# Designs tried in a protein design chat: VHH binders against DegV domain-containing protein DR_1903. Part 2

Target 1, 288 residues: DegV domain-containing protein DR_1903, of Deinococcus radiodurans (q9rt62)
Amino acid sequence: MIAVTTESTADILPLQLGYSGIHLLPVPLGHQGQVYSERELPPDQLVNLIRTTGEPARTLAIDDEVVARTFEAALQGSKSGRLVHVASGSRFTPHFEVAARVAGQFGVRVQVIDGGTVSYALGVQALHAAHLADQGADFGQIARALAELRERTLLTFAVESLDFLRVNGRIGNVAAFIGNWLGLRPLLAVEAGEVVSKARVRGQAAAVRTLLSATHQFQHQTGETLRLYCGHTIGGEGAAEQLQGQLQAVYRDLPAPLHPLGSGLTANVGPGVVAVLAFPRRFGLGHA

## First folded at step 4 (VHH)

Design A21 (from D5d with S106D; framework vhh_8k46_1)
Fold by ESMFold2-Fast, scan of step 4:
Structure A21 (fold): chain B 288 residues (1-288), chain A 122 residues (1-122)
Amino acid sequence: as target 1 above (288 residues)
Amino acid sequence: AVQLQASGGGFVQPGGSLRLSCAASGFTFSSYAMGWFRQAPGKEREFVSAISGSGGSTYYADSVKGRFTISRDNSKNTVYLQMNSLRAEDTATYYCATDYEYVWGDYPFDYWGQGTQVTVSS
């Protein structure tokens, strides 16, 4: 069986981590010269730290030595002596480049895949890779399945401010939406490895309705039964619960679980975010 | 509404054994993974073990491999943790969890149920 690694910013839940056997590359957080793991600086403490100091937090590059040690640890658990690493999108972070460079030292034993996305959308790719590896899939089969999953994934979200993406250098194609808008929330999506702007809407109810509409359109486009997740950063719980209720009313008997997003993503998108993640239910983990 | 009730904890001497049980309701039990976590005073929650919905795959933290065995009875909606060769460092409150509606770190303990206390002491 091929071992699987991804990044701590993939927002994989602890039970999912435990049962998948996935090893995480720790993505460090920086704030005022102090370095934290995501567990040392959970989202509520991160947001409080930013508010009280007036200084932003950032995700930092992973040291080559940490990457090498993580790969070595994962390979020790690999029955095939092989590892696939699923990296956050190369257009979002330097992590793909670092992982690919270090993987070169391991020859054919380590393959790095550009996940083309972030957060739990990346996490789902890693979980699906682990599931396929457990079923005896080889590198090529895993890579093809993840490419298919990427093309059939909806990740769209409403932010309170574009300032967090700007500070972290991830504003990209949404720069045209920069400005101060009271009550207007940018709606963004991850498409083809980039953050793209979709709309600006007034208020929480409109943001939730737009996310629901995007999900309906995506369902029609794919023609498949979906897995649904209602993501949120701290302060976005109410909007996520509203989204969950509306999704469950339409997609009766399908769970649309609330999914807390971690400190790495919170540093990049800010508090108060609500997101929908959707993909065909044949991907990921069993009947979940 | 998901309900999880852990039981079977107690006081035991080093080298002893305990079997924990978790009774689950409110979801299609056989379709979801079940797991055990533990938390010692002043420490964060730690993964212990997990079992797939069918029972075909099991996973263990390195600290418990070879000593603990997870199993499930889908006809009774129950997951078990057989703990052998217990050590002082296994002292913790043990919680069961499922992928169905698991929320990490931010849900009240009442969502995971009361937990069950295991104390390993001479």
Scores: ipSAE 0.017, ipTM 0.406, lowest interface PAE 6.9, mean pLDDT 84

Design A22 (from D5d with P108E; framework vhh_8k46_1)
Fold by ESMFold2-Fast, scan of step 4:
Structure A22 (fold): chain B 288 residues (1-288), chain A 122 residues (1-122)
Amino acid sequence: as target 1 above (288 residues)
Amino acid sequence: AVQLQASGGGFVQPGGSLRLSCAASGFTFSSYAMGWFRQAPGKEREFVSAISGSGGSTYYADSVKGRFTISRDNSKNTVYLQMNSLRAEDTATYYCATDYEYVWGSYEFDYWGQGTQVTVSS
């Protein structure tokens, strides 16, 4: 069976790591010249540090040696001696390029896939890869399945501020919101490997309603039963609970679990974020 | 703040049974998965079992499948691990975990509390 790795910023949770066997490549955090692991700076402490100092945190580049050690550790657990690494989108981070370069040292044993996304949307790709590997899939089958999953994934979220994306250099096409729409919550999505603007709203209720509308539109477009996740950063749990309740009222008998988002994602989008992640249920995550 | 309290461990002979409990507070319990990990002396931690927030999905390590059963009571904010047909190899400190705490796979058990010790020996 092929081993699977992805980044610590993929927001895969400890129980999911447990049943999937996925190994995480740690992405370091930086704040005022100091470096932290996500364990050293969990989301609540990260938010407190940002509020206390008045300065945002950043995700940092990964050292080649850390990538190599992660691949070696994962290969130790691989009965086939093979590994698939699913990297955050090459348009968002340098991590794909670093992983691909280091993978060259391992020959045919390690294949790196550009996930074209971030956060739990990336985590879902890694979990699906692990599910397929457990069923005996080869590299090509996994790569094709993940490409299909990427094209059939909705990741939409509401932020309180664009400052976090700006500081991390990920504001791109949504920079127009800085000069316009002041006092409104931007609603953003990840599409074709980039962050795009979807709406501008006032207040939590309007943000939740817009996420619901995006989910309804996506359900209509796919025509398939969905897996739904209500993501949140620190301060966003109330909005995520509201979203969950409204999704469950419409999509009866379909779970819409709350999904806490980690420090790496929080550094890039800030506190108070609520998100919806949706994709067709046929993309198995093991038994999740 | 999140609080997780594991209990129910003890000494048991091979073939015996134990039921572990984990009482949780400080978060919306029914919305988050719960599970168990264990660490035997001189070994790395390993996954044991997990249950989704709704209770609709359960997961087991191959080593315990068919012998252990995970369940939860969302009205009591408690998750359980029923351990049957215990073997010497099940001897470990058992820790409950929740995905609400966003604990990584490499995480040391310091943050999950003391856990509950299970010893299977004649």
Scores: ipSAE 0.409, ipTM 0.729, lowest interface PAE 3.1, mean pLDDT 86

Design A23 (from D5d with T98K; framework vhh_8k46_1)
Fold by ESMFold2-Fast, scan of step 4:
Structure A23 (fold): chain B 288 residues (1-288), chain A 122 residues (1-122)
Amino acid sequence: as target 1 above (288 residues)
Amino acid sequence: AVQLQASGGGFVQPGGSLRLSCAASGFTFSSYAMGWFRQAPGKEREFVSAISGSGGSTYYADSVKGRFTISRDNSKNTVYLQMNSLRAEDTATYYCAKDYEYVWGSYPFDYWGQGTQVTVSS
C-alpha cells in the first residue's frame, strides 16, 4: 500500500491520523523570536499570545532534512515502498517546492502532489489519498482523483481581519481589504489555488447567511450529495454552531460536523474565523 | 438503508474473553472504515477501535491497546472485536459504526446500529 504524508497545517484530527496512518511534516510556528511546534502552541494558547502581545504569529519554512526524515519514516511503513506527499498549494506556501526538491533524492519512490489548497481542504485530499491507497490504487489513480476533488471543493470563510494573511505574506490579490476597521468581515474563498475575496459583511448572522448561500450555490453547481464541515478558529465557535444548525436544517440527512482549525491556520487567518468546507460524498473518506 | 447488527456480548469474569461481531448491509462494505464504540451507564459514548476498508490499518483507544483486536471479513460484510483480559471498567453496551465521523458529533444515531451488552463481573 502506498504511504501518504501531508503537512501538520492540514488540520487532520488526531483520531483520523491514527487510523489513516498518515505521517505529518511538521510546520513550525514563530512568535516574537520563539519557535514552536503546533503541539507546543495549541490554538487557545496561540490566540492568547496574539491577544496579550498584540503581535501576530507566523508559519515558518520546513527544513529539507525534516522533509527527508518524514519521507523515510513513511516509506519504512509502506509494503509497496512508495509514498504520495500531498502539499499545500504552491501559490500559498513554499512547502510544495521544498517537498518536490527533496523527493528528487528518492527517485520514483516519492511522488509529490500540489494540493492547491490549505487547512482541512488539504487534509481531506490526504485522507482521500490514504483511502484510495487502502483500496489498492496506484499513483496515477490517486493523482487523478485528487485533481477531481480539488476542482469540486468549496472552501469559503469569513475572517475578522486580513492583517494575519498580510503578516504571513499570504494576502495576495485581496490586499485591497487590508484597511478594514469598519466592523465589516471579509468573506474569502480558495479558488484555483488562490485566495479570492467574495464579499464584505457586517456581523455573525450575515457571515453565516453568506456561507450558507455559497453552499446552496455549490450544491446546485455539482448536483451531488455533499460532505460538509463547519470550520472555526478560537472565537468562531458560536458562528460555526449557527452555520451547522442552518446547514442541518436544509440538508437534513447530512452531517455537518464542527471542525476545530489548528494553530498553523490560525496564525495565517486569525481568531474568530468561521468556514464551510464542502465536496461530493463520492470522494469517500473511508478513514474519516 | 444502512443496517448494522452487533452481537456476541454477554457476562464474563475479569480476565475473560469475548468476541463481538457486527454484520453490515446497505452499503459497499469494503469501501468504508468501521469502528467500535462503547457506552457505560451514565457516561458518554467513547471510541474503542477502528479498521480501514481493506483491513490494512487499525487504531485503538489507549485503554484497550494490547487487549483488544479489531478485524474484518469483507466477504461476509462483518467487523469483529476480540476482547481479551477483560476488566470491570470494560462493562458497557458496545456499538459498531460506519463512518465514525458521523458518530462522534451530533449526527443521528442511525449509523450506530443496535448495541450488544458486555458485563464484566465476578
Scores: ipSAE 0.241, ipTM 0.632, lowest interface PAE 5.3, mean pLDDT 85

Design A24 (from D5d with T98A; framework vhh_8k46_1)
Fold by ESMFold2-Fast, scan of step 4:
Structure A24 (fold): chain B 288 residues (1-288), chain A 122 residues (1-122)
Amino acid sequence: as target 1 above (288 residues)
Amino acid sequence: AVQLQASGGGFVQPGGSLRLSCAASGFTFSSYAMGWFRQAPGKEREFVSAISGSGGSTYYADSVKGRFTISRDNSKNTVYLQMNSLRAEDTATYYCAADYEYVWGSYPFDYWGQGTQVTVSS
């Protein structure tokens, strides 16, 4: 079977790492000249650190040596001697470029896929790749399946502030929404490998309604039964629970689990975020 | 000291049912995701099912989806696996595992005790 790697910022739950065999490429966190892993600085401690110091945290570039060691470790656990690495979108981070360069040292043994997304949307691509590898799929089959999954994925989210994306250099196409409007939440989506602005809404209820509406439109467009996830950063729990309840009222037989988002994503989008992730149920992850 | 004690295995004919239990101690149970794994002779350990700390999210291997149901009782520090429509291929030793949400790089999970043996045969 082909081994699978992705980034620590893919927000894959520890138990899912255990059953999938996925190896994580660690993305370091920086704060005031110190470097942390996500385990050393979990989301609640990260948010507290930002609040108490008044200084933002950042995700940092990965050293080529760390990438090479991660690939070597994953390949040692591979029966086929082959590895697919699913990288965060090349327009979001430098990680794809670094991984692709290092993969050149491994020849045909390592293939790197541009995941075109971030966070658990990237995580579900890695989990689906691991599922297909377990079924005996080759590189081409995995690449085609992940391309289809990317085209059929909804990732939309409400942030409290664009400052976190701005500070990390990921403001891009949402720069037009920069401005201090009291009580307004920007609604953003990941489309074609970029963050795009969808709306600005007032309050939690309006943000949840907009995410629900986006999900309804997406379900109508795909015509397929969906897998649904309600993501949140610290402070976004109440909004995520409200979203979950409203999704389950409409999609009665579909689980819409709450999904806590990790420190790497929190550094980039901030506290108080609520998100919906949706894609067709046929993309197997080994879970319901 | 974290301890997990699996029980409830036995012999059953194809199409039958069994319920496994895992009693947990030594940690704040509701803060941990719980999972079931199985291992057949000569094969690697395989994921079966998992449940979040609150019980609000459940996960299943494709091979058991629709047949097995995971649940938990946080007041009793116990996780359950209800196995229906059992097949010969489900024959294995079943282990329960615990992991803390928000912690990454905790692979592989720890296992305690002998597990519980499930044998599906005519």
Scores: ipSAE 0.000, ipTM 0.153, lowest interface PAE 17.8, mean pLDDT 83

Design A25 (from D5d with T98R; framework vhh_8k46_1)
Fold by ESMFold2-Fast, scan of step 4:
Structure A25 (fold): chain B 288 residues (1-288), chain A 122 residues (1-122)
Amino acid sequence: as target 1 above (288 residues)
Amino acid sequence: AVQLQASGGGFVQPGGSLRLSCAASGFTFSSYAMGWFRQAPGKEREFVSAISGSGGSTYYADSVKGRFTISRDNSKNTVYLQMNSLRAEDTATYYCARDYEYVWGSYPFDYWGQGTQVTVSS
């Protein structure tokens, strides 16, 4: 079977890494001229460092050597001698370009898919790829399934500030949102490989209500039973719990687990973020 | 507060059996996948087994497939690991974990349940 890799910023949980066999490309963090791994600078310490120094952190490009060694390690575990790398969206990060360049050195053994998204939305693509590989799927079958999943995924989130996306160069078409923002929280989504602006709302309750509305619209549009996740960065726990409770009140038979987001994503979106991730449950990660 | 308490470890000879239990409280147990990890002296923690929230899917490390069985009882908020045909290389402290326990630095791996020691020797 085909081995699967993705990036540390895909926010896959340690237990999920254990059972899926996914290998991660470590995305380095930069702060004040120093380079850290996400393990060296976990989310709570990252937030404290940013607040103490008043300076933002950034995610950095991965060294070609690190990519090559990660691919070699993953291939050693591959029964087919083949590897698929599911990269964060090429419009968001340099990771797809680096992975594709390094993959060229491996010929047909390593192929790279542009995941068109970030964070756990990328993570679920990698987990689904691993699930399909375990069932004997070939590269073409995996690529087609991920394209379908990508088309049928909702990733919407509320940020406290656009400054974190701005300093990391990931603000995209929401740059126009910066002006006249006093007291309002931006509501953003990932659509077609880009960050897009959806709304401006005042306060936590309004942000949660907007995420619920987006989920209801998505459920109605798809007509399918969904997998639901309530994502958060440090400081967003209360909003995520409120979102979870309200989702469970409406979708009583569906789990809506809280999902803590890692340091790489925290550097890009900041503290106090709450997010909803939704996609049809038929995209197998196992039984719900 | 979330609590995970592992128990059932002990001393056994090669070929013996043990059953580990992990009692959970403070969260909606059936909504989370549960799993077992182990750490042998001087080695990194490694994955052993996992079970989905419903119990419909199970996963095993290659080193334990066919010998270990994971199960859960959602009415008792407990996950189990039945270990058969034990070998010296299975000697380790065993930890139970919830999928949600991904918080680097603040919640070190040692907070994932009270570990239980398994020693296989003659």
Scores: ipSAE 0.006, ipTM 0.332, lowest interface PAE 11.2, mean pLDDT 84

Design A26 (from D5d with F109M; framework vhh_8k46_1)
Fold by ESMFold2-Fast, scan of step 4:
Structure A26 (fold): chain B 288 residues (1-288), chain A 122 residues (1-122)
Amino acid sequence: as target 1 above (288 residues)
Amino acid sequence: AVQLQASGGGFVQPGGSLRLSCAASGFTFSSYAMGWFRQAPGKEREFVSAISGSGGSTYYADSVKGRFTISRDNSKNTVYLQMNSLRAEDTATYYCATDYEYVWGSYPMDYWGQGTQVTVSS
């Protein structure tokens, strides 16, 4: 079977990493000249550091040697001697380019896929790749399945501030809205490898209603039974619980678990975020 | 609140057997995967085994395949780890875990309970 790697910013839970066999490329965090791993600076400590200093943190490029060592470690566990790496979107981060360059040293043994997204939406692609690999799928089959999953994935979220995306260079098409927030929460989505603005709303209840509406529209568009996740960063727990309750009232037979988001994403979007991730349930994650 | 209580550890000689138990409460047990991790003195915590919510799929670290067996009883909210052919290298504190309400890299030791100590020595 083909081994699978992705980035630590894919927000895959530790138990999911254990049973999927996925190896992570550690994405380093920078704050005031100091470099941290995500494990060294978990979300609560990251938020405290940002609040105490008044300075944002950022995700940094991965060292080529770290990428090479991660690929070598993953290949040691691969019975086929092959590895697929699922990278965050090439339009978001430098990580795809670095991974693709290093993969050249391994010839046909390492193939890199542009995941076109971030966070647990990337994590879901990696988990699905691992599921397919466990079933004997080849690289081409995995690549096609992940392309279909990307097209059929909803990732929409509410942020308290655009400053975090701006500092990390990922503000793109929403840069015009950086000023005069006055209690308004931007509602954003990931589309075609970019962050796009969908709405501006006042308060938690309105943000939750907008995420619920986006989910309803997506369900009608796909016509399929969905897997649903209520993502949150530190401070977004209450909004995520409210979203979960409302989703379960409508989609009663579907779990809508809370999914805590890690330090890499928190550095990019800030605290107080609530998100919905939805995709057709036929895309198996290897744990049900 | 989620509570996980591991038990069943002890002292055994190489080649011996132990059965660990993990009693879970505070969530819909049958809907979530359960697993075991271990931490040897001076080393980081490592994955040992996992079982899907239904019990239909099991996963093992290469170091324990063929020697350890994970199982669960959803009517009792309990997951088990049967450890056979124990080796000195299996000496560690064993912790049970679930994907429910886990925060990547930040959950404190207390969330997984005190664990259960396994010592394999001649």
Scores: ipSAE 0.114, ipTM 0.532, lowest interface PAE 5.6, mean pLDDT 85

Design A3 (from D5d with A33E; framework vhh_8k46_1)
Fold by ESMFold2-Fast, scan of step 4:
Structure A3 (fold): chain B 288 residues (1-288), chain A 122 residues (1-122)
Amino acid sequence: as target 1 above (288 residues)
Amino acid sequence: AVQLQASGGGFVQPGGSLRLSCAASGFTFSSYEMGWFRQAPGKEREFVSAISGSGGSTYYADSVKGRFTISRDNSKNTVYLQMNSLRAEDTATYYCATDYEYVWGSYPFDYWGQGTQVTVSS
């Protein structure tokens, strides 16, 4: 079976890491010239550090040495001697480029896939790759399945401020929205490897209703039963719980688990975020 | 607030058996994965076993496969770990966890630091 690696910023939770066997490539965090791991600076401490200093935090480039060590460790656990690495979108981060360069040192043993997304949307691609690898899938089968999953994934979220994306250089096509003086929250989505603006809404209730509407439209478009996740950063817990309750009222008998988003994503989108992640449930994650 | 209370640990000789229980409250139990981790003195916490919300999928660390069985009773909000053929290497404090709680200290991370102690010694 093929081993699977992805980034620590994929927001895969410890139980999921435990049962999937996925190895994480650590993405370092920077604040005022000091470097931290996500374990050293969990989201609540990260938010407190930003608030007390008034200075932003950033995700940093991964050293080639760290990538090589991660690939070697994962390959040692692979009976086939093969590894697939699922990287965050090449338009979002330098991580795909670094991983692809280092993978060249391993020849055919390591293949790198551009995940075209971030956070748990990237995490579910890695989990699906691990599921397929467990079933005996080869590189080509995994790559095709992840491309299909990518095309059939909804990732949309409401932020309190665009400043966090701006500071980290990830604001892209939504830069025009940075001056929001009307008390409206931007509603954003990840589409075709980029962050795009979908709406501006007033207050938590409107943000939750908009995420519900997007989910309903997506479900109708796909015609399939969905896997649903309610993501949040620190301060977004109440909105995520409200979203969960409303999703479960509409999609009875479907779990819509809360998913806490890690420090890497929090540095890039800020506190108070609520998100929905949805995709057809036929894309197995090793749990049902 | 999420509350996880592990129990059932104790002292056993090699080859013995123990059944651990974890009583959960404060969240929609059947919607979340449950699992067990263990930590030996001076070591990092390691994964032991996990079970899906419905109970349809189970997972085991290679070190415990064939010896441990995880199960859950959603009507009682309880997850169990049946440990058979215990070895000295299984000596650790055992903690139950849920992905709902397990968030690197950001939400709502306050697992009960006491866990349940398992000591396997002759």
Scores: ipSAE 0.312, ipTM 0.655, lowest interface PAE 3.6, mean pLDDT 85

Design A30 (from D5d with D99S; framework vhh_8k46_1)
Fold by ESMFold2-Fast, scan of step 4:
Structure A30 (fold): chain B 288 residues (1-288), chain A 122 residues (1-122)
Amino acid sequence: as target 1 above (288 residues)
Amino acid sequence: AVQLQASGGGFVQPGGSLRLSCAASGFTFSSYAMGWFRQAPGKEREFVSAISGSGGSTYYADSVKGRFTISRDNSKNTVYLQMNSLRAEDTATYYCATSYEYVWGSYPFDYWGQGTQVTVSS
């Protein structure tokens, strides 16, 4: 029915793209004057490039022509002639503004939703939108469901450095916490469409404990059975496995799968990141 | 060109076991995630299991957790699906797939390869 698009930085697994029919709007990567697609610079190669050169990479603005071409291609596959695009949060990236501007050229055929988040939290919104579209939902129903999902989503993560967010211009209100960070890892969350600082902790074990605690608090507050994901960038897999083990010890009947995070997100948060994503299980993703 | 050759299917009774294999060629195998999907007659294709390029991360559909195990041998460019405690509901054609990231001018898609039929019936 309604086609669904989102950004390549939404960290949807390629196998999930295969069954959902979601089309991705490519977000380009920049490093030392060179431009790459995410395929040309997968996460392991990106991290090696950053470590070898000592310079961070950036996600770049999307060209209007690329947005228009993506929308046109997705609409050609739409039986209803309608498309919903789920964009990363307007307070995180310029991608919502670009998509909304280009969508104006398509009139009522293209709706752009401000996803208010990034990474797989954005990906989950797109997957849920595709699930609802497959069930015959209209734009208004999809928009309301995604707003509800967004309000009932926990996205919390530990970074090794704020430098990656800073060079990409996405550090927001946590910029005030730069300084005297020797040996401490920032613990960050996405709340109300912004990155917020939650804690500063020393070492991997403390970071994992804090993510576990945040998940326990969230479960208590929602009272619902959760779907859980343990996200990681290159270098963060060990921490994510530790988090997974601890979550599964507490929530024995719930899987907490490891979720590798892509190059676009890695450019923005750096290597060594571990994250938890949680939301009520009732938000269907089609095929999990 | 990318080629995926699935094999190991057959007829088994409920409670039996089968091991599926998928031999891959035409790409740098260790850099790509591999997965298994299945499709029963008259139903859409569903996800079964996936494994990261390094083999460090695995994922399973709720319906197969605890019964199926995915693994890979990067030296042999092969992914495996060990299926235990098979049920009638597991009857389907099983497909292996590789993933790759999007590129300019294209959308992400999976190469499905040919399937291997699994029939669980007494």
Scores: ipSAE 0.000, ipTM 0.137, lowest interface PAE 16.9, mean pLDDT 83

Design A31 (from D5d with P108R; framework vhh_8k46_1)
Fold by ESMFold2-Fast, scan of step 4:
Structure A31 (fold): chain B 288 residues (1-288), chain A 122 residues (1-122)
Amino acid sequence: as target 1 above (288 residues)
Amino acid sequence: AVQLQASGGGFVQPGGSLRLSCAASGFTFSSYAMGWFRQAPGKEREFVSAISGSGGSTYYADSVKGRFTISRDNSKNTVYLQMNSLRAEDTATYYCATDYEYVWGSYRFDYWGQGTQVTVSS
């Protein structure tokens, strides 16, 4: 059995951590020279700190020692002495590069996969890896399955502002169009390991309609029954509930759970975000 | 609003039994996994057991396998934890959780609700 690790910013729920056995590599949070864990600075407190101080929060680089300690702890739970680490996309964060470098100290025992994505889209890759590992899959089988899952994943989201991505250096190719988004809610997607612009709309209802439309198009393109998640940051709960209701009306008998997004992602995208995550149901997460 | 209310805890002697209940509301109960976590004084929260939405799959921590049984009644929106052969080390506050529940995102006990206290002592 291969152990699985991923980042604390993968937004995996504690119940999912419990049954999957996934170990988290903590990604530290910074605000005004102080360092916090996700537990020390949950999303509501993080948003309050940003609001009261007028200063942004950010995700910080991971210390090599913390990576090594996390890998060592996870390997103690592996009968095969093997570990797969699924890192956030190398074009979004330095975390893949750091994990890959540290993994070199473990030789063939640790394989690091570039997840090409962030947040719960990364989390579902880690959950699927844990599911496959529990079924006896090897490194190559897991890597191939995650590559297929990445290719068949929809992650699209509406932000209130591009400022949070800009301040954290994660605005990517969307930076070229920042001046054209005044007065509109940007709709973004993660495609091929990059943030891309999909639409610009006014108001919550239009944002929800665009996310629903993207889901319909994705369902039609794949031709498969989907797993659906309605993600949100603090302040995005109402929009996520509206999206959930509309998805459940169209995709009867399919759950579309609300999924709270943690402080690491909130620092990078801001409050008031609503997202849809969709992928074919055949990619098992251990409980589904 | 999503609500989870754990109950059924109490004082019991080693070897005794207790049945915990978790009443859920505010979401499509049968579509989501439910589970139990516990936290002993001065210790980190740990996973105890989980059950899939349909009830077709169950999961247990190694420390409770063979002694605890998780079940659910989707007609009552309730998940249960039958605890048999209780040991002193099972003493903890027990919390129910769901993959749907956003209060979990806070990673703080005070946002999960009160839980239910189980004390195993002679």
Scores: ipSAE 0.029, ipTM 0.486, lowest interface PAE 7.5, mean pLDDT 85

